# Designs tried in a protein design chat: miniprotein binders against BTB/POZ domain-containing protein 19 (BTBD19). Part 3

Target 1, 291 residues: BTB/POZ domain-containing protein 19 (BTBD19), of Homo sapiens (Human) (c9jj37)
Amino acid sequence: MEPLGLVVHGKAEPFSAALRSLVNNPRYSDVCFVVGQERQEVFAHRCLLACRCNFFQRLLGTEPGPGVPSPVVLSTVPTEAFLAVLEFLYTNSVKLYRHSVLEVLTAAVEYGLEELRELCLQFVVKVLDVDLVCEALQVAVTFGLGQLQERCVAFIEAHSQEALRTRGFLELSAAALLPLLRSDKLCVDEAELVRAARSWARVGAAVLERPVAEVAAPVVKELRLALLAPAELSALEEQNRQEPLIPVEQIVEAWKCHALRRGDEARGAPCRRRRGTLPREHHRFLDLSFK
Below, E stands for the ipSAE of ESMFold2; O stands for the ipSAE of OpenDDE; V2 stands for 0.75 times the mean of E and O plus 0.25 times the DockQ between their complexes.

## First folded at step 2 (miniprotein)

Design F3d (from F3 with R20I E24A L25E R50M F54Y E57L L58F K61Y; at its last look DockQ between E and O 0.05; V2 from the best seeds 0.00; counts 0 for: pae E 16.8 > 1.5, placed apart)
Fold by ESMFold2, look of step 3:
Structure F3d (fold): chain B 291 residues (1-291), chain A 81 residues (1-81)
Amino acid sequence: as target 1 above (291 residues)
Amino acid sequence: SKTVEIHIDASKHSPEEIIIKAWAEARKYAEEGYEVVITISGGTEEQLRMILEYLKLFLEYAGLKVEVEEKDGVIIIRARE
């Protein structure tokens, strides 16, 4: 008794354009967000948000029924990223930009928008460069995005000198820095890596208002001090007296590796070279086994 | 304080063996309150310079006061608390 029907489709572009015209449009709006540090007002439409996003369904479902609702405050998302999320929710499409894609990715993860997350990941990989890669690595580590993390580490390994000098490097968490310091593939000499770690720790110390040595403690054992020449160890020791970074015991163990002519990890700092390790006279001794 | 003398012929040992041996003995006796006098002769100028650089640094890192005299291919190192 039920007649057979045929599904027919209108053109997608005019449909999307109509919905896109409602992004941040007070027309028919029934919710207002206060977004980001700038506290910008953004108008939105509950039906579109709730049907497209479980996060917003739960967030907005806690609003009172009839009455004047308070603006919904979203303090951590920048306005540009939030508008990109709205565009995606309204139209199933979004224009991504290099300057904002990591913030859109962050929002996609936090709001549980799996497809937008994957679209952002694909875009980040395509636009990776020296100036973006450390910030991308931090996002990957923060949210457990293993494929992005692997791509960022590989990129930094291939462009080590420039990547270590970026603001993004200085702003890495200890958890994000550790996989870099553990890598044998870094194209950077250990003396430069020690300087980079000190710069990193200084920035963290200023932000956290804590001693440099405390900030550095989670990562300093990954520095391979036995690879440094005696003059470089002496300079490091002098710098360490002025601004403690590395425990004295670690410096002593590096000296012991020199004196004993052994690369024995059982007693101290690792002696493994990296791709970028510059040769030093004593390196010939670190490869030898002695009786 | 008592003095202990350690005499080393750099022509008979590798620089690394000399540094390790001299450092270990000097630290042992200095911790017992001795002034340690290390005399190193023989070897090349480069070998003696390397031995001096390493040994002075190790002794100073151990907290000892180090005085060095160099003359005519002989190095004399005095270490004490």
Scores: ipSAE 0.000, ipTM 0.154, lowest interface PAE 16.8, mean pLDDT 83
Fold by ESMFold2-Fast, scan of step 2:
Structure F3d (fold): chain B 291 residues (1-291), chain A 81 residues (1-81)
Amino acid sequence: as target 1 above (291 residues)
Amino acid sequence: SKTVEIHIDASKHSPEEIIIKAWAEARKYAEEGYEVVITISGGTEEQLRMILEYLKLFLEYAGLKVEVEEKDGVIIIRARE
């Protein structure tokens, strides 16, 4: 015989609605957050946050504080994302939107909310497009989200020219850009990829207040200069004199590949063609096979 | 025939910078029908050897006839069609 106990449930919706009414509601609140750059006050309940989330348990402590709650400043999380986190913690449900899901995902990862993280990942994959994919790739690389990284790289490989022209592309970290520059499936010609890398490095140089060449240094070895025709290498040398981007050593090795009629990947200048590589006469002498 | 002389001090720049600069100048003038004379002085024996090997290779790749003369630690590369 089974034990006589049987778990029975009330209706979920009225229960969730009652708890949702407490989100950002000063009634019975015992903590006030000041969130985002807009410094919006958000009222919450310590017991609900702490029992649902280890991050808030550590942040707020487990013991009753003074009668007057101290404001807790969380300047890096946008208000909309923070409210979404609170709704999830209070009701075990959340409404996700394309425009805010990456910020909700970021908060879920930072706060250790594994279930919300998985829900956000599933949603991001379904709404992935040219405008979102580079921002999604950055989040994936920042937090080591391998499956999202693979999905974003695959999307960019299929939509390469469009994706490389987005603001999100220009804002990628070197770590996030590297998987793209290492891809044989990237549907962009090497001449266009060099131009994209220069634009990326210019934006990074302005933001980080560092020389263009220093910003580009971690990624430029992945550019396959041996694929460029002699006229294109000559033009690159001229641009490089006016605005340094590529080490002269890498350009010399590209010329050596032309002169010897063979590739030399040992010098860090791979000659393997990409999906978008336009044919050039000298390519018949290089190893142009895909992985 | 018209001749262009390029003088390079190998002690002031990396071998690769010298190779690229000399190669760019040689390409420009050879296409205009000039005989290019590249004189390289200074630097270490190892650096001068590397510069010579790469420039000779590149000039021959461009279809030029290359003559090399070494005198008193100075390398003279003469390239023509």
Scores: ipSAE 0.428, ipTM 0.836, lowest interface PAE 2.4, mean pLDDT 86
Fold by OpenDDE base, look of step 3:
Structure F3d (fold): chain B 291 residues (1-291), chain A 81 residues (1-81)
Amino acid sequence: as target 1 above (291 residues)
Amino acid sequence: SKTVEIHIDASKHSPEEIIIKAWAEARKYAEEGYEVVITISGGTEEQLRMILEYLKLFLEYAGLKVEVEEKDGVIIIRARE
């Protein structure tokens, strides 16, 4: 009878603390990373990285080449996020901060660290506020994080006016803005939403060096212009002549709703009110039912 | 009564642009007490029908009295106070 071995466990905390002392420690290090735009040198241990993460296993290979390994350049990951990844890899724990959690989440997704990704997601949801939510939405859309996307949209629905005034809102991609503009639960009036979309498109136009109307084209169709009063449509038309934002055809469809005194979703003019839609005289002729 | 004439070539612009432009101009001049005469020529029969239908509706929606005449392939819309 082979002697029955018993697995016994030591204390996890002293073990993790000892390994934490190796994070960014040149002692016994056999690999150096040059990280972020600031090109910060970060020291690590190939065996720990390779055994804990398939990305690093592939990146570092099996054999340390002879001599001082050439620094591995990782210019796209911020230093703080990379150090958080190392902390997790070495200790199976990480200290997360609101200001860097999205960067850590991004790194976790990119490196295939599923457990760290889940920890980051839980933390983001817990610390979600008006200043973070648009950036979180962008990350969620970029990486297909459906639950986070839903949470971010729901948060913006509850805090719509404040969220639309953030820098994060102006920096959203068209893909991230679309789910917001589709929401019937936004607590903003359509005239304010048009102004927000214009501001968003102006920022995008400056950054991308493209016309405002071209930047806006993917999203402007989600603006419910039929909710605007005739005077507001006329003002929009005049603004649109000076600074093209919305296709003339879309403005015409809004006018058709006025002329026909009916909502016609079949003709491409959504007439459903949003939660924050202010009442106007012509709304009595539109189907304003919430789904 | 002071009359203003707006001439539109439906071959040079989309029906939608024509409708909006003609409506906006007509409304402006009508508010100033002009009789507005919109003459629309060119384009396809379908385009002309669309322009006529919607422009009439928009002018009527603006509270204008609208009269329509078709002569020799030209649509004439008269709008007032």
Scores: ipSAE 0.022, ipTM 0.494, lowest interface PAE 3.0, mean pLDDT 87
ESMFold2 (binder alone), look of step 3: mean pLDDT 85; pTM 0.827

Design F3e (from F3 with E16R R20Y E24L L25E E31R Q47L R50E F54W E57R K61E)
Fold by ESMFold2-Fast, scan of step 2:
Structure F3e (fold): chain B 291 residues (1-291), chain A 81 residues (1-81)
Amino acid sequence: as target 1 above (291 residues)
Amino acid sequence: SKTVEIHIDASKHSPREIIYKAWLEARKYAREGYEVVITISGGTEELLREILEWLKRLLEEAGLKVEVEEKDGVIIIRARE
């Protein structure tokens, strides 16, 4: 029969170094990308991209057209993230940074780069902090990355006050915010959470060009207004008159908890306390137990 | 069933804002039982192609059924349940 073949390997370091030198190098390049909002030119090699990535295989086609190809515009990926993707495709290795890893992760998911996706997920978990966690949560919710979502929620539960004051928090989708507002482990007082929700809704209203109340509608029902003291509810009603956020009916249900002084007669208003709930005098008359 | 129409001018927003706005609104209304019709216009052919590719993928990953039409330099995306 035929003799058995044996796979042997050369030195990895010189091989990787040679290919890394071709990243964004016009030498032998046959495609030019215009990347990000800054419209940065990035030079690449069609054969390397297409054989390593089905997204680029589809995007670039099987054969280049006659003459010099026109630049390919990829406006939504930042230059640094795109260069990281190219480094990975050329060398099967990449240097990840805290400030860019979520954009590299996003590109890996969008381009179908499974191994790069897993490497980015491992890195994100290691560098997770207050400033990154809400942005990481949004990426996890957007792409259905369940383990990352669980890690981010747990981190926010442990660092609630700081996390709620970040830009990443203000930019969360309703879908990403909802699990946080449902959490009994959230270590923040309800009055502060209401203020955070209003700030969140204001930013969302500006981005979506919709009324504040409409943007807030999917999440405000999770706010436990019955936990608020009478003075805090009165202040909320006045703010709500000036800038509608919460349905009047929901505030009325919270007032019923105070007037009736019985949780069982006001079961329509959520009154279960959170880990960060500060004690208030009227709490003596509400059933705050989890049962 | 009820239909919600969302019109986005690609010249007025960054590509990320367009994708975020369309994705968030589509998920919200689809969960309420609406058929969501997203119309995107005003961008270059390259920009509209880019937005379409990512938005379609994001909506499908959210569990929505997505149908796409391209008419007169305008992209129409229909998303439901």
Scores: ipSAE 0.000, ipTM 0.188, lowest interface PAE 17.2, mean pLDDT 80

Design F3s1 (from F3 with H7Y L25E E35R V37W T39Y F54E L58K E67K I76F R78L)
Fold by ESMFold2-Fast, scan of step 2:
Structure F3s1 (fold): chain B 291 residues (1-291), chain A 81 residues (1-81)
Amino acid sequence: as target 1 above (291 residues)
Amino acid sequence: SKTVEIYIDASKHSPEEIIRKAWEEARKYAEEGYRVWIYISGGTEEQLRRILEELKEKLEKAGLKVKVEEKDGVIFILARE
């Protein structure tokens, strides 16, 4: 004869605080990580990491071996983000900051920490601003985070001019830039968008050590050159001679729209206006509808 | 013998940056007597092939014994003296 058991709980905060004290603490540590570009040593406990995270379970093995812990090098994760991951694994809670949340999100995705990933996503959406949104879009595209991608695109659509001038915009991959260039809701004029695309391609060309035109090739077809006035097309053509960005054939197609005064192509992307499109005289013979 | 494990996400860095960094760290630890495991994941198949070929060549030219294994799009490199 056994009485029925009842689950009871102690106070959460003292328990959490005790485990938090073990983060990056050499007391009872049995593994040492060398983390990030700064090569920072971080001390941890194999049993806590392995039972909380399958990535660490596979990484660390079963037994620590005799003597000093063997170093484990994780060169691509910043120290601050790694410490946040450890705090979460040890305490089931974490402090998130605007300046580091995207790196914590990245680590959560890479280490398969679904709950931490969701908490980071909720935080990112709440603190989204002009300076963060392009970097957040890049993370969303890199890891296939569809809901975050939609939220970032919507934010950029509402704050287009400001967002296009950020460092984060210049560092976007072609895959992350494409959804923006395909948007009818982008609140920016096409002349400004062409300038932004050239700046983006210049930065990419310098980083990848490739010609500007090659870096731009995946995205330039999305530029709606038929919306540009003759003077703007002439200026673009001259700049294109000095620094190739857009295929000559694409500029020629825009000139044909002026020569033929045709609006039938306006229903397609090359002639369709965006929310930020400024009026020009030749627009009267194009279908400028947008929604 | 002690083991050092190096993890690299090829989608976040240029192939040249990855090769330089992985080579530098692997050589250092192997010279200190460690067995070095390098795990490279992410990126395109073309990028991973280039990283594999150049990194293996550099490690072998330095006199290290190199074993390479591919599994589920991840490249594993074991380097030791």
Scores: ipSAE 0.000, ipTM 0.210, lowest interface PAE 19.6, mean pLDDT 80

Design F3s2 (from F3 with E5T H7R L25E V37F T39I F54E L58E E67R V74Y I76W R78I; at its last look DockQ between E and O 0.61; V2 from the best seeds 0.00; counts 0 for: pae E 7.4 > 1.5, pTM O .767 < .8)
Fold by ESMFold2-Fast, scan of step 2:
Order: sequence, then structure tokens, then C-alpha cells
Structure F3s2 (fold): chain B 291 residues (1-291), chain A 81 residues (1-81)
Amino acid sequence: as target 1 above (291 residues)
Amino acid sequence: SKTVTIRIDASKHSPEEIIRKAWEEARKYAEEGYEVFIIISGGTEEQLRRILEELKEELEKAGLKVRVEEKDGYIWIIARE
């Protein structure tokens, strides 16, 4: 009888280097992609792509060719990100950079490359900073990446004041802004958060060519107006008359918290303090711990 | 055959804008002989269902053959003449 077979491996480095040499190499290529806004040609190998990725298996069909018989256009993927995807498919390794990782992550999710997605997620959380975090949050919300969303929210909670003043913040979708506005740990005062929401809505209104109030409608319910002092709430009413942002009924509910001392009975989001909430006299009626 | 992939982020656009953009791009490329792969991601399940239903109907009315595939919280729409 024969002894049981044993799996043995050659050296990984020269094997990987040989396959990496085929990336964007017209030698032996049988497909040409036209990638990104620059319309850059990228040469690849159908067999490797289809074997490694079900997205490419479906996209490329079944017939091989000598080069560029059927153009494949990937207009929404930046060339650098696509080349990183190819490197990963050919070598099972990739070099990730802060400036391109969100685009590589986007491509990994779209192409169903689960392992590349996980590697990108690990890298993103390690390089998070004030300038990147809102863009990363948007990607997380777009693709339902719960762990990345949680890490981005946690970073913004720790660096709230700085993050809310970035251009990335102003460009967040309503869906991406909602988790931030629902956070009790947001380290920013409610008066500043209301101002940030108004700025966000103004930018969105200009871009979408819609009224400020319509852009803000999905998110304004999360603003905790009852935390505002009477003078701040009066100023908000005045601003709201000049530029509608918040339903009048919501402002009225905030005034009821002042009049009725309603910390105990109506402990909804409008009455709950955040980590960054500055003390105000009427707060003694709000956010009391009972038991 | 020629193929093109179009990505649309439902969290950054209204349902109406998504349907309009996807329809315009799909018609343009399909008319030139492309098989069009549209990937729509983000948004709520309700928004995605509405977008899928309306966009498929509009593309079919325009004379295109349409197939739909759902994967990991995003929708693939494949259109061609």
C-alpha cells in the first residue's frame, strides 16, 4: 500500500512575484479593461479573474480571446483601486494606502471579494483620522458595513467638534448623519450640533437644489432641542422664521420641557443629554438616573 | 460582448434621481451594444425595492431585456437590447 499523500509548498515569494508581473501586462492577456474617468487600459487574464472572483466570472462570459476582442468598461472605479484589486486576485496580497483604501474597499464590496474587504476594513480603522472618518462612515453606511460604521461613529464621538467642521461631514448623506445624531456619546454641545446640522442642510440644499427644510427633514427629529436654554431656543425660533429648518411643533415640544419640568415622564431623545452637553440650569429636570 | 458596469450609491441620491441616472446610462450603453451591469447599494430595503421595481419596469418599456440579482444588501440590474 502507499503511505498517505502529503501536501508540500514551494516558496511563496517567487511564486507571488511571478504572478504579480502579469498584472496590467499585455503578455498572455486576453481581456482589456477601460478603467476610471481617465479611460486607462488595463490588461488582465480571464482565467485568473474568473477563478478568483465570481463577479468577473459573470462579467467576462466564457470565450477567451487573444487580447481586446470585447472591451470591458469600469468607468466608476479609479485606476489605482482597480490595479490593487488585480494585485490581490493574482497574488493574494495587496499594498494599501490611506489615500486609496476607501476606493479599494468599495471595489472589494462590489466584486464580492470578502477577504480583500476584511483587509481593507482592518486597514481603514488603523488609519482613521479627522479628515478620513466622515468619508469612511459614508462608505460603511452605503454598504451596510456595521463594524466600520461603529468604529467611525466612535472616532467621531471622541473627536466630535473637529469632525463636524470637516467638508466630509457636510457631504454626508442623511442616512450616514443619522447614527451620529442618535449618539448619546457625541462630545459636542447641542447648540453647536444644531448649527452643524443647519450648515449640513444648507450645503445639501445647494447641491440637490431643494429647500433646506426638505433636506433636513430626515434628520432634524434627532436634534435634542429641550437641552437648549430659553435664550438659545428663542434664537433658534428667530432663525427658523428666516430660514425654515425645523418643524414649529418640534420647537413647541422643547418649550414644554421648560414649562412642565418634564425630565421624569418624557425621557425621549429631545430630553436626553449627550456626553458633550454643557450644563444649563434647567438640566436638573433632565437626564436624572432613577431606581 | 461589450460590457459596462455602473455603480449608484442610493444613500447619496433620491430614489427619483437614481432611477433617472440609471435609466439614462443604461439606455445609452445598451444602444451602443453593451450589456449593462448596474449595481445599486445603500439606502433602506423599502427604497431599494421601489427603485428595483420602477427601474426594471422603465428599462423594459424602453425595449431592453432586464435581469435582476440581489447580493449582500445591493442589487444588480443587468440590461441589454
Scores: ipSAE 0.126, ipTM 0.629, lowest interface PAE 6.0, mean pLDDT 83
Fold by ESMFold2, look of step 3:
Structure F3s2 (fold): chain B 291 residues (1-291), chain A 81 residues (1-81)
Amino acid sequence: as target 1 above (291 residues)
Amino acid sequence: SKTVTIRIDASKHSPEEIIRKAWEEARKYAEEGYEVFIIISGGTEEQLRRILEELKEELEKAGLKVRVEEKDGYIWIIARE
């Protein structure tokens, strides 16, 4: 039947601007957040947070009763990222920046804001570069963001030498490093990759207060030592004696491949070349069964 | 009486860091006269249980009155002077 009324819409921009004026505004505020390591006060409005975000609905709906507005301490989220979340909750829009988008993405995941998460992912892909990609990969692995992870891995495969020399690479978790080490598409020679892995493990050892070898243990099997020439393996043994990185068993398997003049995928010492593998004389024998 | 809510995400910190951070924040606000509500989210059930037990013990050692409640699927530690 013909409706007695019709839904009409005002302009979105003036509506959004009015609500944006309430972001971090003490006027009508009924909750105060203390945000980040700087412990910055951020004023907010419970009704807007609760109606727009299930996380805040649960958190704020459990406040214990009457009194002055109680602060809520959020020490792990940076202030800039939190303000971006508030802007999105209040106005359904937000300005994203390269320097902060990964923190906004992190907050969006933690607060269950699926649309904001998707918007941040789209932005990260657009601004991805060699200096951001490893940090983005870490976020993707931490939160299981498969599409972002695939994009980051592909980017690193295309810019391998540059990416492996970044601070972001050195700060990757073992879980984030594994997809890279498993890739046949890395444009880096195995000798350089071993050095990169050692540098990575040293940083992890300092941060975790653990021996280098212990930090490296989850990832070192992905190093393809059979691709190294005998002189390079000998140098690696000397380095390993002074600073253990790779279990001796793995080095022994690489020597066995040289001595028997064949590769053996069943031995856990991969002999597949990568895109960046430099040629060596013994590589002629790595595709063969026992000869 | 005034209250404060402290939320800590266990997925980003070691148990020792979580306990230290929560203890420092709770002590600060409790000394200012707040009743402190602490929620820790993330981590395994075993990890959370250990963190909550140790945190309760440390807060009680500091002279605070502590109780534990379950609300809305979270375990809360409530501390006051």
Scores: ipSAE 0.013, ipTM 0.597, lowest interface PAE 7.4, mean pLDDT 85
Fold by OpenDDE base, look of step 3:
Structure F3s2 (fold): chain B 291 residues (1-291), chain A 81 residues (1-81)
Amino acid sequence: as target 1 above (291 residues)
Amino acid sequence: SKTVTIRIDASKHSPEEIIRKAWEEARKYAEEGYEVFIIISGGTEEQLRRILEELKEELEKAGLKVRVEEKDGYIWIIARE
């Protein structure tokens, strides 16, 4: 009878603590990463990375050939996020913080760490607030994280005025802003939304070194200018002469809605009220039904 | 010979930004006498191809010798002075 081996288990905590001591430890390290914009050196162990993560297995190679030359530069990954990834890989645990969780989530997605991704998603939803939500929405849209996207949009719908005033809102991509501008449940007036879109486009214009109107072009179509009063449209036209934001054709279409006294959804401009739309005299002619 | 590997995720940034960042980093390390290995991953195959072609041209314009190798489903750009 072959001696029946009995599997016995040691304590997990001392084991994980010992492996944690190797995180960013040059002792026995055989690979160095240069991480983030600050170019922080991070020491790691090829065998641990390769056995725990397919991304690192492919990166570091198993073939006896000259492995990936060290150092490996990862300039797009923040150091804190990378260290969190290493902690997870070495210990199967990670301490998450609100200020860095989206960066850890991003790294988890990039490296194909499904369990870490799920842990990050659960944490983000738990700590979601007005200051985090726009950045979380950006990450969700970028990586196709549909559930997180829905949660972020719903949160912004509930906290619309506060969310639109955050730095995170100004830093949204056009792709991330579009789901917000399409929402009938935004708790803001359209005049305020136009102002927010202008501020967003100004920031984008400065960052991208492109005209404000060009940066705004993908999103301005979702602005429901037909909800604005004639005086507000006239003011918008004057402002638009000084600083082009919205195509003249879109403003003209809003004026046609006033002239025709018909909110024809069929003409491509959504005339539907948002939850936060302030009542105006001409709204009696528009389809204001929340479907 | 000192070697450095630069990994760039093409999924997070525009092709133009990726090319610029890759070029800046590659040039810096090349000027320091490193043989620079650039690994571009993520994005569509078409995006990767475009990035590869444009980045190769920009590195060559900078006076670097560029070799492209396709290994293990990754595109490697090897640049040196």
Scores: ipSAE 0.031, ipTM 0.429, lowest interface PAE 4.1, mean pLDDT 85
ESMFold2 (binder alone), look of step 3: mean pLDDT 81; pTM 0.764

Design Ta (from T1 with Y22R R26W F34W W38F F42Y)
Fold by ESMFold2-Fast, scan of step 2:
Order: sequence, then structure tokens, then C-alpha cells
Structure Ta (fold): chain B 291 residues (1-291), chain A 82 residues (1-82)
Amino acid sequence: as target 1 above (291 residues)
Amino acid sequence: TPELQEVKEKIIELMREVADLRRKAWETGDPELWEQAFRLLYEAIDLASKIEKHGDIETLKEQLEKLKDEIRKLEERVKSLS
């Protein structure tokens, strides 16, 4: 049965524009946020925020106190990202930019704004490039955004050498780095990947004030040392003596592959070639399966 | 400057730690922990901004160490609730 009564809509743009005029407008506002480190005052409307977002409903409460309330301090969200969130809540639309979209995505996830999250995800995928992809991967891993994680990994696989040289790569958590190190599709040679992992571990060690080896411990198992030529393993051992990165046992296992000239069929990933693996004489004795 | 680059790298990693901490704090449902995690992230962003403006490096290092301590304390509080 066809329902009685027809839902009809006015023009969306004039309606949206009128509501947009209320964003950060001190006239008619009933709450003031102090946002970001610059302590930017942002004026808003409790009813609109609470109606549109459970986070703000909880944060602001349902009953205002007597008199003028003190400003609500949100020091950690950048002003630009906060204003984008307000624009979306007021108008159901937002202008997204490459330079701020990851911060808007972060706020959308944290405030439970599901539709804004999806819109940001679509935009991030569209604007992915070498400079953005590692930062996007970290956001995806941090919040469990599986599809974005897959898209970022695929992009890095296609642009491996450039991506591994970015600041964003050096800033990856161990959890975000692991999917990359597990990839057979990385277009980098294992010797270069070991160097990249060492640079990554150095940055983490400096920040956490922990030894390089300790920072690298969660990820070094994924390095396929059996792919390295004897001269490269010797160089790695020497560098490992100066700056420990990899357990000695792991290097010893790689040497056994050379000494015994045996395949690594039982060990699975540790000797599988990557898309960027350069040929070496001893590779004839290894299982170089590629996925 | 090598010292300036070192401080930049430390701040970037702290921003990553705070992002993970913000997710964990959100899961606790405690608005005070959300606010503290949010505050720490923006303190890190501000510190990065001061580096771009070539602020005093010794002052920035002191602020970085204070921020690291605050992050560790909040991590302990969040862990006690999980």
C-alpha cells in the first residue's frame, strides 16, 4: 500500500546557506568553544550540536547552568577541522581540502559522525599522493578503517620508493608499518627496505628514548634477510654491531641459507621475493614465490 | 639545523602517540580523558608550529619533555580503565 501524504522538499541550497550563516556567529549563539592552541573562539548553538551529534549532546549536557556558561575548551582539535565539523552539522555539507581532510576525518571518527567519516574517506582516496599516503595509512590503522588501510597499502605498493622516503613513512607506528613489510607487492629491494626500516626505527628511538633495536623489535621479523647477498649480510652485521637493529639469531638464519644452499619452503614469508627484489646468485636455491 | 630536525621528528611521533591515546580515551567514555587527550594533541601541533617559526630550540625541547610526561601519565590513566 502506497502511504498517504507526500514528502516535498524546498530548495536545499538556500536552506543550507541560512544555517551556514549561524556557524561561528556570536549572534544567537548559546555556547562558546575555545578551539586549538591559538585559542580561537568559535560560537555555536547547543540545540543544533546536540541534535546532530551524540558527542556534543554528552559534552554539553541537556540543561544549561544559570547565567553565561564558561567557554568549552577543546585545545587539541585544529580550528579549521572544528569549523568543518560545525559546517557539516549545521548544513549537512562541507568543503574538504587535502591539507586538512585527515584532521576532519579524525574529528569525524572521534565525534561519531558516521556520514562525515565516509565523505572524508572518499575524499582521501581521491586525493591520495606520495606525500599524504603514509599519514592517511596511520589514521586508517589508528581507527581501524580497513578499506582506507587497503587503499593506502595499494598506493604505497605502486609508489614504494617515493613513499618510503617521506616524513610520513618515518612517522608510521609499528602497527601501520607491518602491513607494508608483509607485502610481496612492495617495489623495493630488500637491502633498501632494511635501510628504510633502520631510518624508521631511528626516528621512533629518538622520540620514545628507547634503543633502536627495541623500537624495531615488532617489525624486524618481516624483513626477508635470506634475500640478501653474502656481502650485504656482512655489511648488515657490521652495521648491526654499531647500531643494533635485528636480532643476531635472525642474521644467523639468513647465513644458514647461504651455507647450506637450502630453500625456505617451511619458513613461509622470510625468503619470498617482493615485486622490487633484485636478482642475486643465491636466489636459485630459494623459494621465491610471489603473491 | 640538525637539532631542529631532531626536535621536529620527536614532535611528529608524539602526535602519533596522542592520536592512538585519543582513540583509547574515547573508548573509556570519560569526557575528562577525551579533553586531556585532545589538549595534548594540540599542544604537540602548537609546538610543531613554533618550530616552523624558528622559536628558541632549548625552550622547545623543554616543552617537548613536559608534553612527553603528560602523555605517559594519561596513558597510565587510560590503561587503568581498560
Scores: ipSAE 0.000, ipTM 0.110, lowest interface PAE 21.0, mean pLDDT 79

Design Tb (from T1 with E9L I12W M15R R16A F34Y W38F L41M F42L I45V)
Fold by ESMFold2-Fast, scan of step 2:
Structure Tb (fold): chain B 291 residues (1-291), chain A 82 residues (1-82)
Amino acid sequence: as target 1 above (291 residues)
Amino acid sequence: TPELQEVKLKIWELRAEVADLYRKARETGDPELYEQAFRLMLEAVDLASKIEKHGDIETLKEQLEKLKDEIRKLEERVKSLS
């Protein structure tokens, strides 16, 4: 009566397994990539890449010719991440690992693979730990991934002392560090945060071959020096004479808060407490909550 | 090496910006826009490859700045359409 076409499905697993067997398989391959710093050869199939990904469709062109390099060199994508991308394009599924997911996420962004990007984001959020979170924050800030940025900041707020001691923290850009230094929820005392900022600036100075003070300049204004006790400010001044980090004027503003018995947020002397701020005697005279 | 590392990071950032721009350009449906975005993607990939071959860093910095300028101009064109 009513002629209807019905969509019927074969078993998904054998179908996916067959296509997965083509990943990095020279049989029937018609393109060779050289990927990663180790220059590993990876064999692939132009038709599968092109129909699944506009980046590869454009990269590989309509027909192999003198305008298309052979092999195709993609030296900045790690081999494991590239193989994960191929697995996803061939099978619409991928196995994600904590140690490689940020590289797979980066490749997904680079190749315009929206679904793979979302899958990687969901996985990153689930596997966040102290060792991964700062590197994940850097990726989020670099690519404008706002939701991941918020999740990473919240994790660091909950695990502040541990996160600030990681290599990932020391490698953060100023742009990625700034949201952390602006956070009232950061569970760390200001004296410890100043030490962490100095360590961060030292590493950045070595990498960029710039003075410590210049590297720190974009972020040091967020340090709430008015929260520091007189002995701590005195120690900071002494260390600042040996290794400049903070403008002398900023330290002077903190001393004025002690002398005047009032914080001065409006004049660039931040004095709001953080979740981890340890009480000090002079805090009773600043704009701080007593309970 | 520190200077090389800085340029590598900038290229990594640039590749991400161009990839996002290519997606947005594709969504406009304008063939000229996403073809330009694709060309910029290929240039970013080429820069990354040249760094790995220890190419002249000053030349690479100049190419990086030119590519950044082209990306900004294309971003403005994509935004003006939607």
Scores: ipSAE 0.000, ipTM 0.312, lowest interface PAE 17.6, mean pLDDT 81

